# Miniprotein binders against q56419: the designs that were tried, part 1

All scores and structures are predictions.

Target 1, 326 residues: q56419
Amino acid sequence: MEGRTLEEVQEEVFKRHGVLVPKKELEDLAKALEEAGLLLTEKVEARLKEEEEKLKRERPMRLAGLSYPEGEREARAFLEAFRASYPGEGEEARVLLMPHLEPSRVPEVYGAALAALEKTPPPERIYLVGVAHRPLKEKAAALPVPFQTPFGPALPDLPALQALDALLPFELFNTPLAFREEHSLELPLFFLKGRFPEARVLPLLVARRSPELGEALKVVLRDFPGLLVLAVDLSHVGPRFGDTPLTRTLAEEARRRDLGFLERLAEGEPEAALAFLGANPTRIDGVEVVASLLPLLRERKGKVLAHRLDLEAPTLSAVGAGTLVL
Positions, changes and structure headers below are counted from each chain's first letter, unless a header gives other numbers.
F, E and O stand for the ipSAE by ESMFold2-Fast, ESMFold2 and OpenDDE, each averaged over both directions (binder to target, target to binder). V2 = 0.75 x the mean of E and O + 0.25 x the DockQ between their complexes.
[cut] marks letters that were taken out.

## First folded at step 29 (miniprotein)

Design t29
Fold by OpenDDE base, last read:
Structure t29 (fold): chain B 326 residues (1-326), chain A 93 residues (1-93)
Amino acid sequence: as target 1 above (326 residues)
Amino acid sequence: ERIRLREPEIEVVVTDGKRRFLVRDPYGVYERPLELTEGGLFLLALLRGDPELARELREIAERLEELGVRIEIRVTVEDGKPEVTIRTETKGK
């Protein structure tokens, strides 16, 4: 949208409310918006460009020392503890669905993902598909740079990323700033890099369903084989998401939707999984990712390894997380 | 001169019937939010050319107040509509 002038805003307020807002108050607001980086000035544009140029070189850790340890030794102990939280054995994965929720909330679900990775031969590359919690210019995006981890950098598979870009009707390498703080890639990548230190990575974000992405990836995966990882959460229920405080009934409905979604994916019926959600009233996070990857999920049978609906007590809200192997 | 605004991330904070709007850089390059009143948000909406944004965010805030719970929720604007953003909790946020 083209922005208005301060004078146009002053006139509109006067017209609607009969109040003359002093021009100085609008100027003070404009200044405060510039200080918050929301007003596009030469100074703001220069800073945004500088941050974009940094993201052309590498993606630094943002959650090190917060969600996971920064030091490699401590990070390895963290992985071992998370693996120990899941008492089961994993299965070999060709496709892994795992959470991107704060790891401490659902340790056994991440532990199940680690158990699956233990049974998986080291891939040459990992297609890591996360959820864009920030605006993208296109339906999907990639960042073709090293992602920092406590285990060293996760290096991009540039040939496979270029092959993917060439098959898409939009520019894949869009919105680099959306990757800067995106936890849906950073959190799963910690576990993936810790298990497969030599694997290259394709860090992908989905904002909206892109059938073109799934068809393009199906071609790319033929020429560039690897592990597909869907880093997605499940239901989001309670006051944080516009519901009443968590009740037994609401929790049972969230679990029913989460498990019913995962089970249909485990049967190789991703369209049935999406149809089962309908309007998605419990707000399963991974729907746009699954909808984009349908060609890769069809006819693949697998197993649900773990599920949890985790209560956030301060907000009486809950988030579902699951681990699925295909 | 026409003011060029970026698409903001807006966090609605409701506490004991008091509404505040934390307006942020959606990509976190600028970490400090701008705190606005409902009146300030209205002016921001007008600057954007979206006078309905303040109304929609107020309606969301009113609905959250009816729940009787202190809540902080992120709102983005997609296709001119306020959308409740789904975000996971991370430590230190």
Scores: ipSAE 0.663, ipTM 0.823, lowest interface PAE 0.6, mean pLDDT 89
Fold by OpenDDE base, last read:
Structure t29 (fold): chain B 326 residues (1-326), chain A 93 residues (1-93)
Amino acid sequence: as target 1 above (326 residues)
Amino acid sequence: ERIRLREPEIEVVVTDGKRRFLVRDPYGVYERPLELTEGGLFLLALLRGDPELARELREIAERLEELGVRIEIRVTVEDGKPEVTIRTETKGK
């Protein structure tokens, strides 16, 4: 966005508050913003471009050794432990909704996803749709490069990605920097690559609802069949998200919203799921993803395999996570 | 010259009983946050041409200070309107 000049800001502060901010203080702020990479100067643009050019080759792991093991042997043991945390059996998935929350917080929910993947025939490709937790230039984006995992690189399905791009009214291959540290793709991809080592991946991010994405994907899926994965969390409640500390009442409302959303999706009624949330007062993370994928979710019946509202005690906040098969 | 600002990630922190804002590169290319006062954050919002964002961020920061919670505020633009998403980084102790 073209911002204001320092002089315009100085005038605005004077007009509103009767205070003359010295131009030097504004210049010092602008310099500090440049040093933090927040002011677009030639130097900042050059560095951002260099990092974008790196992301045209591959997407390195960012959470290896933090959220999951870096070593392949340890990573396999991690998968087995997560699967063991869910005592049930899975069902075959054509669409899988799974979390992207820190795995250690909701192990049984990831375990339920693994249980579903055990009953799912190995797909040729996985459409992995995550939530953009960073700004995108467009409503949605893709990164058409290998994603590193402990199980080797997850290779992009370039033909299917190109077919998708050709059907969208915007450039799909936008904002590569948004993928650099995006956990909503990296965390689910660990589990998916571990279970389906030969599957190609379409790593997609949604920032805002894009009906065009769902319609385009519906066409692409006819020529390029695969597993659709929605990597989304559910309610976000408590101080971290602008609420009061978690209470029994707030937790009950979050659970009601999460389960009511998932159950309507399991009935094949994604529009009813969105309508049930209304203004989304408990901030279900996956709303924009589901709203983008309506054509792919309609009339698909399935089952909720797991749900948890996980308390983050240091912040008295909670995040909902669920696993749904369609 | 018109200042071109990137969309920042903003964390509210309380240090020594004082509210501070950590303003970060949303893509993590620049690892060091810029620490701002409430006044500095207000000036940043004015530089972006969004005085309402400055008000919302102040109100959020006040509520969070009362709770003693460190919170990361992400500013996203939905439908051409800035939406303030509040996240906290749990530094695991």
Scores: ipSAE 0.680, ipTM 0.813, lowest interface PAE 0.6, mean pLDDT 88
Fold by OpenDDE base, look of step 29:
Structure t29 (fold): chain B 326 residues (1-326), chain A 93 residues (1-93)
Amino acid sequence: as target 1 above (326 residues)
Amino acid sequence: ERIRLREPEIEVVVTDGKRRFLVRDPYGVYERPLELTEGGLFLLALLRGDPELARELREIAERLEELGVRIEIRVTVEDGKPEVTIRTETKGK
């Protein structure tokens, strides 16, 4: 989109509304936009570039001391408590679907993921596919740098990442700033690194469905075997997401959508899972991830280990979370 | 000079029964959102050259004008947040 001048905006407002906005007020708005980093000036460009250059070295923790403990000892106790919150036993996973919601909201769902990881032989590498909650330049992206965790850095699998990039019709290593604060990778990575300290990681984000990603990953997984992790949430319902306050009816519909989605995935029918959602009226978060990974999910049978629809009481809203093994 | 705007994250908030828009850096490099009125967001849409958002916001602004809402643009920094308040003075015909 071509930006306009302040004068063009002033003229447009006058033409449409008969109101003359003082040029000074538009200048003050432009200044406020620059201070918020929304106006692309030399100063803003330089700061954005500096932050991008930092992300070429490592991705620091953002949620340490907030969502999980920063200290390793405390972090291990945190893992044990979450595992204890799930009373069941896990199953071996080749594919793990787990949440990226705030861990304290759905402890038993993360506990179920940990239970599955207990039955899973330590992988050489983890393909961690999260949801991009921020704009990407491409349909998907990767950040080929160490991710900091309380258990030490999660090191990237550079050979596998390079093999993946070579098979994609777009540059995989795009939009590094999208990874800076992305919790859909950071939160599951805490649990994964805590359980598999020696595993390398491929941190991937999906913004829009990319069938090419699933086909490329299917090839890469032959030469670079590993655990596939889908870090996705399920339904998002209530006022925070544009609905009325949570009712029994709305909660039942969210649960029906979540479980119906997960059950079809557990039967090895990912296309049926997507079709079941239709227009996705309860806003299941993981749709674009699942749609991208269809070649890896087909014909794999598994089990739903946990599900919860968690109420955020202050907003009368709820988010679904689940754990599935394939 | 042509204004080059980044694509913002926009959050709708209701404060004291008034709709406000928190406009922020989508990547969190800049941590302080800009709080805009409907008029402020309209100006932002015009500056960005976003014709769809500008149309939607115009329809909102027209409805607000029918309700006698005046447009005054004031940029204030209250409690460390820049607030751009846009009020329209409808010259009464």
Scores: ipSAE 0.671, ipTM 0.822, lowest interface PAE 0.6, mean pLDDT 88
Fold by ESMFold2, last read:
Structure t29 (fold): chain B 326 residues (1-326), chain A 93 residues (1-93)
Amino acid sequence: as target 1 above (326 residues)
Amino acid sequence: ERIRLREPEIEVVVTDGKRRFLVRDPYGVYERPLELTEGGLFLLALLRGDPELARELREIAERLEELGVRIEIRVTVEDGKPEVTIRTETKGK
């Protein structure tokens, strides 16, 4: 709803909902909302624009010292510890599905991703596709700037990003602020940049499934070959997610759904993987990304390297994470 | 003066039998959340044209209180419908 006076709001609320809100209460709420940046006043618009302009130049680390070490030497040791958490061998990936869950919760799942990268020839570029946890102006977005890491900046592949933008029916570079705190790119990027320090990156977010994104990426990948990474988590079950308390039965169901989803993807059947989930009762969060990227996943066979449904006892909840190579 | 409401991020936090309703800039540019009373939350829901939002959040808070579990829930509005957003990156201060 485009700008209204407090009196117009008061009248509209009464007409639509039968409640007459005292003007003083509206004034108090409006002032509080402005101070929290939730009204588009000239002051708030200027502050938002200032932050947006910073993000158009670079995306700084937000999780260094929290989820991974800030120093390069400590970060290198951190990677090696995670690789050691997965004692198995990887396989070469043209497509890699890996989590974005807090790394310390699923060390062997990230370790499996590192094992796959060991078997993967260094790509010229990485198409890193995460899940938007903040609103996007369109179904998907990119931010064509360096992303800082403890291993140095991950440089954007500008030609590939511009080619992708030109093929989409919407502006790809549409919501810089949504990248500001987006861990679904930052956490996987730490591992990818650590292993492939020379690769350029296409940092992409999906908010809502976009068939046009998948079709455009299929075209761009022919001209700009690289590694496609789906940075997604799996089941979310328990009270933290609006569910009943975790039981052994619910955990078994979540694990079965996670693995069934991954196994169907591994058979090159992404539509069947989505259909298998039905209404998605365990809230696998990778579905919008998979649904967007169908043209890139069809008929591409591979292997599930790791899976964990990580129990969160204090919240009686669990989150699934997996590693899939295609 | 005309006002233009931004789409807020809403969190419900239950700790030690207390309910807190926090509203913030979804992009974190304004870092300090606005804490609302239940009356303030109801008024915000009316301004957004969704009076049921306040009831839904209260019911969620009640379930969390019964479990005694510390949980943060984010609610965003997509296509005019509130959606409970998963808190996927919670760290202690």
Scores: ipSAE 0.511, ipTM 0.757, lowest interface PAE 1.7, mean pLDDT 86

Design t29
Fold by ESMFold2, last read:
Structure t29 (fold): chain B 326 residues (1-326), chain A 93 residues (1-93)
Amino acid sequence: as target 1 above (326 residues)
Amino acid sequence: ERIRLREPEIEVVVTDGKRRFLVRDPYGVYERPLELTEGGLFLLALLRGDPELARELREIAERLEELGVRIEIRVTVEDGKPEVTIRTETKGK
């Protein structure tokens, strides 16, 4: 983005506040901004392009050793421990909603997803739809490269991705840097790749609802059938998210909103699920993804397998996570 | 002549009436954030040509200040219009 000159800023401060900021202070701020990578100098642009070019070849693990083990043997044991955290059996899924919250916070919710995958025939490909936590240039994006996992690389389904790109009114392959730290893809992918090691992946992010994405995916899924995964979290409540400190009343409302949303999705009524949230007072994370994918969710009935509203005591806040099969 | 700024991620931390503004590369390529005072954030907003953004962030920080919570605010721009996403967090003690 384009801004003002240092002289223009100096003049504006004087006009508004009667204070003449020394030019050196503004120059020092500009230098600090460049050191933080926030000015579009040739040096910063070169560094950003270098990182972008790396991501056009592969997306490395960034959470190994933090959220899941980096070694393959330990990663398999980790999967089995999570499966064991969910008592019961899953159901076959053609659409799976699962969280992207830190796995150790909601082990039985990820375990329920694994239980569903056990009942699901191995797909040729997985449409993995996460939530963009960093800005995208368009409403949605994909990164058509291998994503590294402890179970080997998750290879992109290039023909399906190219078919999807051709149907959208915007360039699908945009904003590679937004995938660099995107846990909403990496965390679910660990579980999906561990269970379906031969499946290819369409790694997709939604920043803002795109009806065009859902319509295009409906077409692509006819020719390239696979498992659709909505990798989304649910309510976000408490001071971390702009509320007063968490109370039992707020927590109970968040649970009701989470479950009401999931149950309406389970009845094949995604529009009703969105309407139930109204202004989304508990900030359910998945609304932009669900709103994008309406054509793929309508009239698909299923079951809520698990839910937890997980308390984050240091922030006096909570985040909801659930597992839904359709 | 004009300063060209990238769209930053701005995290506002309010603890015991102390405001800290942490500004960073939203994609994490530059890992270390730049810490600004309220005055520094206002100057940054002027450099971007959008002084109202700094006022909005300040007013939000003021509203939450007495709660002693850490506030995380992200700013995005679409077609030249800023969109603000606000998240708060409490600093662990």
Scores: ipSAE 0.465, ipTM 0.755, lowest interface PAE 1.9, mean pLDDT 85
Fold by ESMFold2, last read:
Structure t29 (fold): chain B 326 residues (1-326), chain A 93 residues (1-93)
Amino acid sequence: as target 1 above (326 residues)
Amino acid sequence: ERIRLREPEIEVVVTDGKRRFLVRDPYGVYERPLELTEGGLFLLALLRGDPELARELREIAERLEELGVRIEIRVTVEDGKPEVTIRTETKGK
């Protein structure tokens, strides 16, 4: 938390390396750090506060025109194309596991999610649980504001969010800036809002497993029933993720891990699903969310509708995605 | 006086035997990354009070060079500990 003076840095370098770094070089670095927003100066603090205050009012689209169309008419056609990419039938879901990977990479997996939503009565609210890709101040967070979509704003369920906050041992509304670029909520929400335009949303992020979140959600869901969505990806393998280049053996292992995980969840055995992964050698993205939500997944049986291990030839890597209904 | 450093996102990019060390605001409020030399990265680590961070990041870069592919890895320090994260999805153009 507490930094060093430029003189302290200069002295440490001299002590350890026998070189006196000119003060001008240290001053130039500090200036560059401030311009990049990496020093807590009055200017930087004001800019961060300004952006935080914007996020306390609404969360704008950031991926429109990039991952999905910006206009409503084009967005509806996009949904229909994705549904058509999955030729099968869905099942009614009380819990839906779906990806947050770039939609064009796994169109039939998102199509399977749409097929499940087609069979699901419109819920009053959706508990949308994504994966925090930026630091949270706590294990989990929410942002109780409208999230913009091409289909209009997805309105927050404020009573349910407040009830959840009251049950947690930490402040739920703790890191608005972490939602600014969070695609694990925005991408699934596009599909959910397009299918359930009247549902309110609880936009939740998990950074680290929180048993407290799952216990609190179990209580809240009794008074505020709705659809629970786990917006998670599966295996991440290959050099992009710290492995050797993807081989047939590594890809087969990743697929086996993905499907074994999903199938154990489908049997209502989330602890067994986590145990099956062991040290999680293929880096399944969903483990922290599943570990948080155990009370909501136990004894709930269902079906795996789709799975794909999507290859990234330029990086010799792959990412898994699946659709599970419970 | 005393420098109060925010927690940066540090990105190590290795392509065709070239190393780039990019530091940025982890929430993207400040969008332009700062590119550092290895010497600049060492000075940043000292400002953070964590002189071993630069060595750890060099070791990561060397491992990535051995892989021989283009790869992008983010390192974020949380609670005083380096944390390697995976870039899961690219931002738009």
Scores: ipSAE 0.521, ipTM 0.775, lowest interface PAE 1.7, mean pLDDT 86

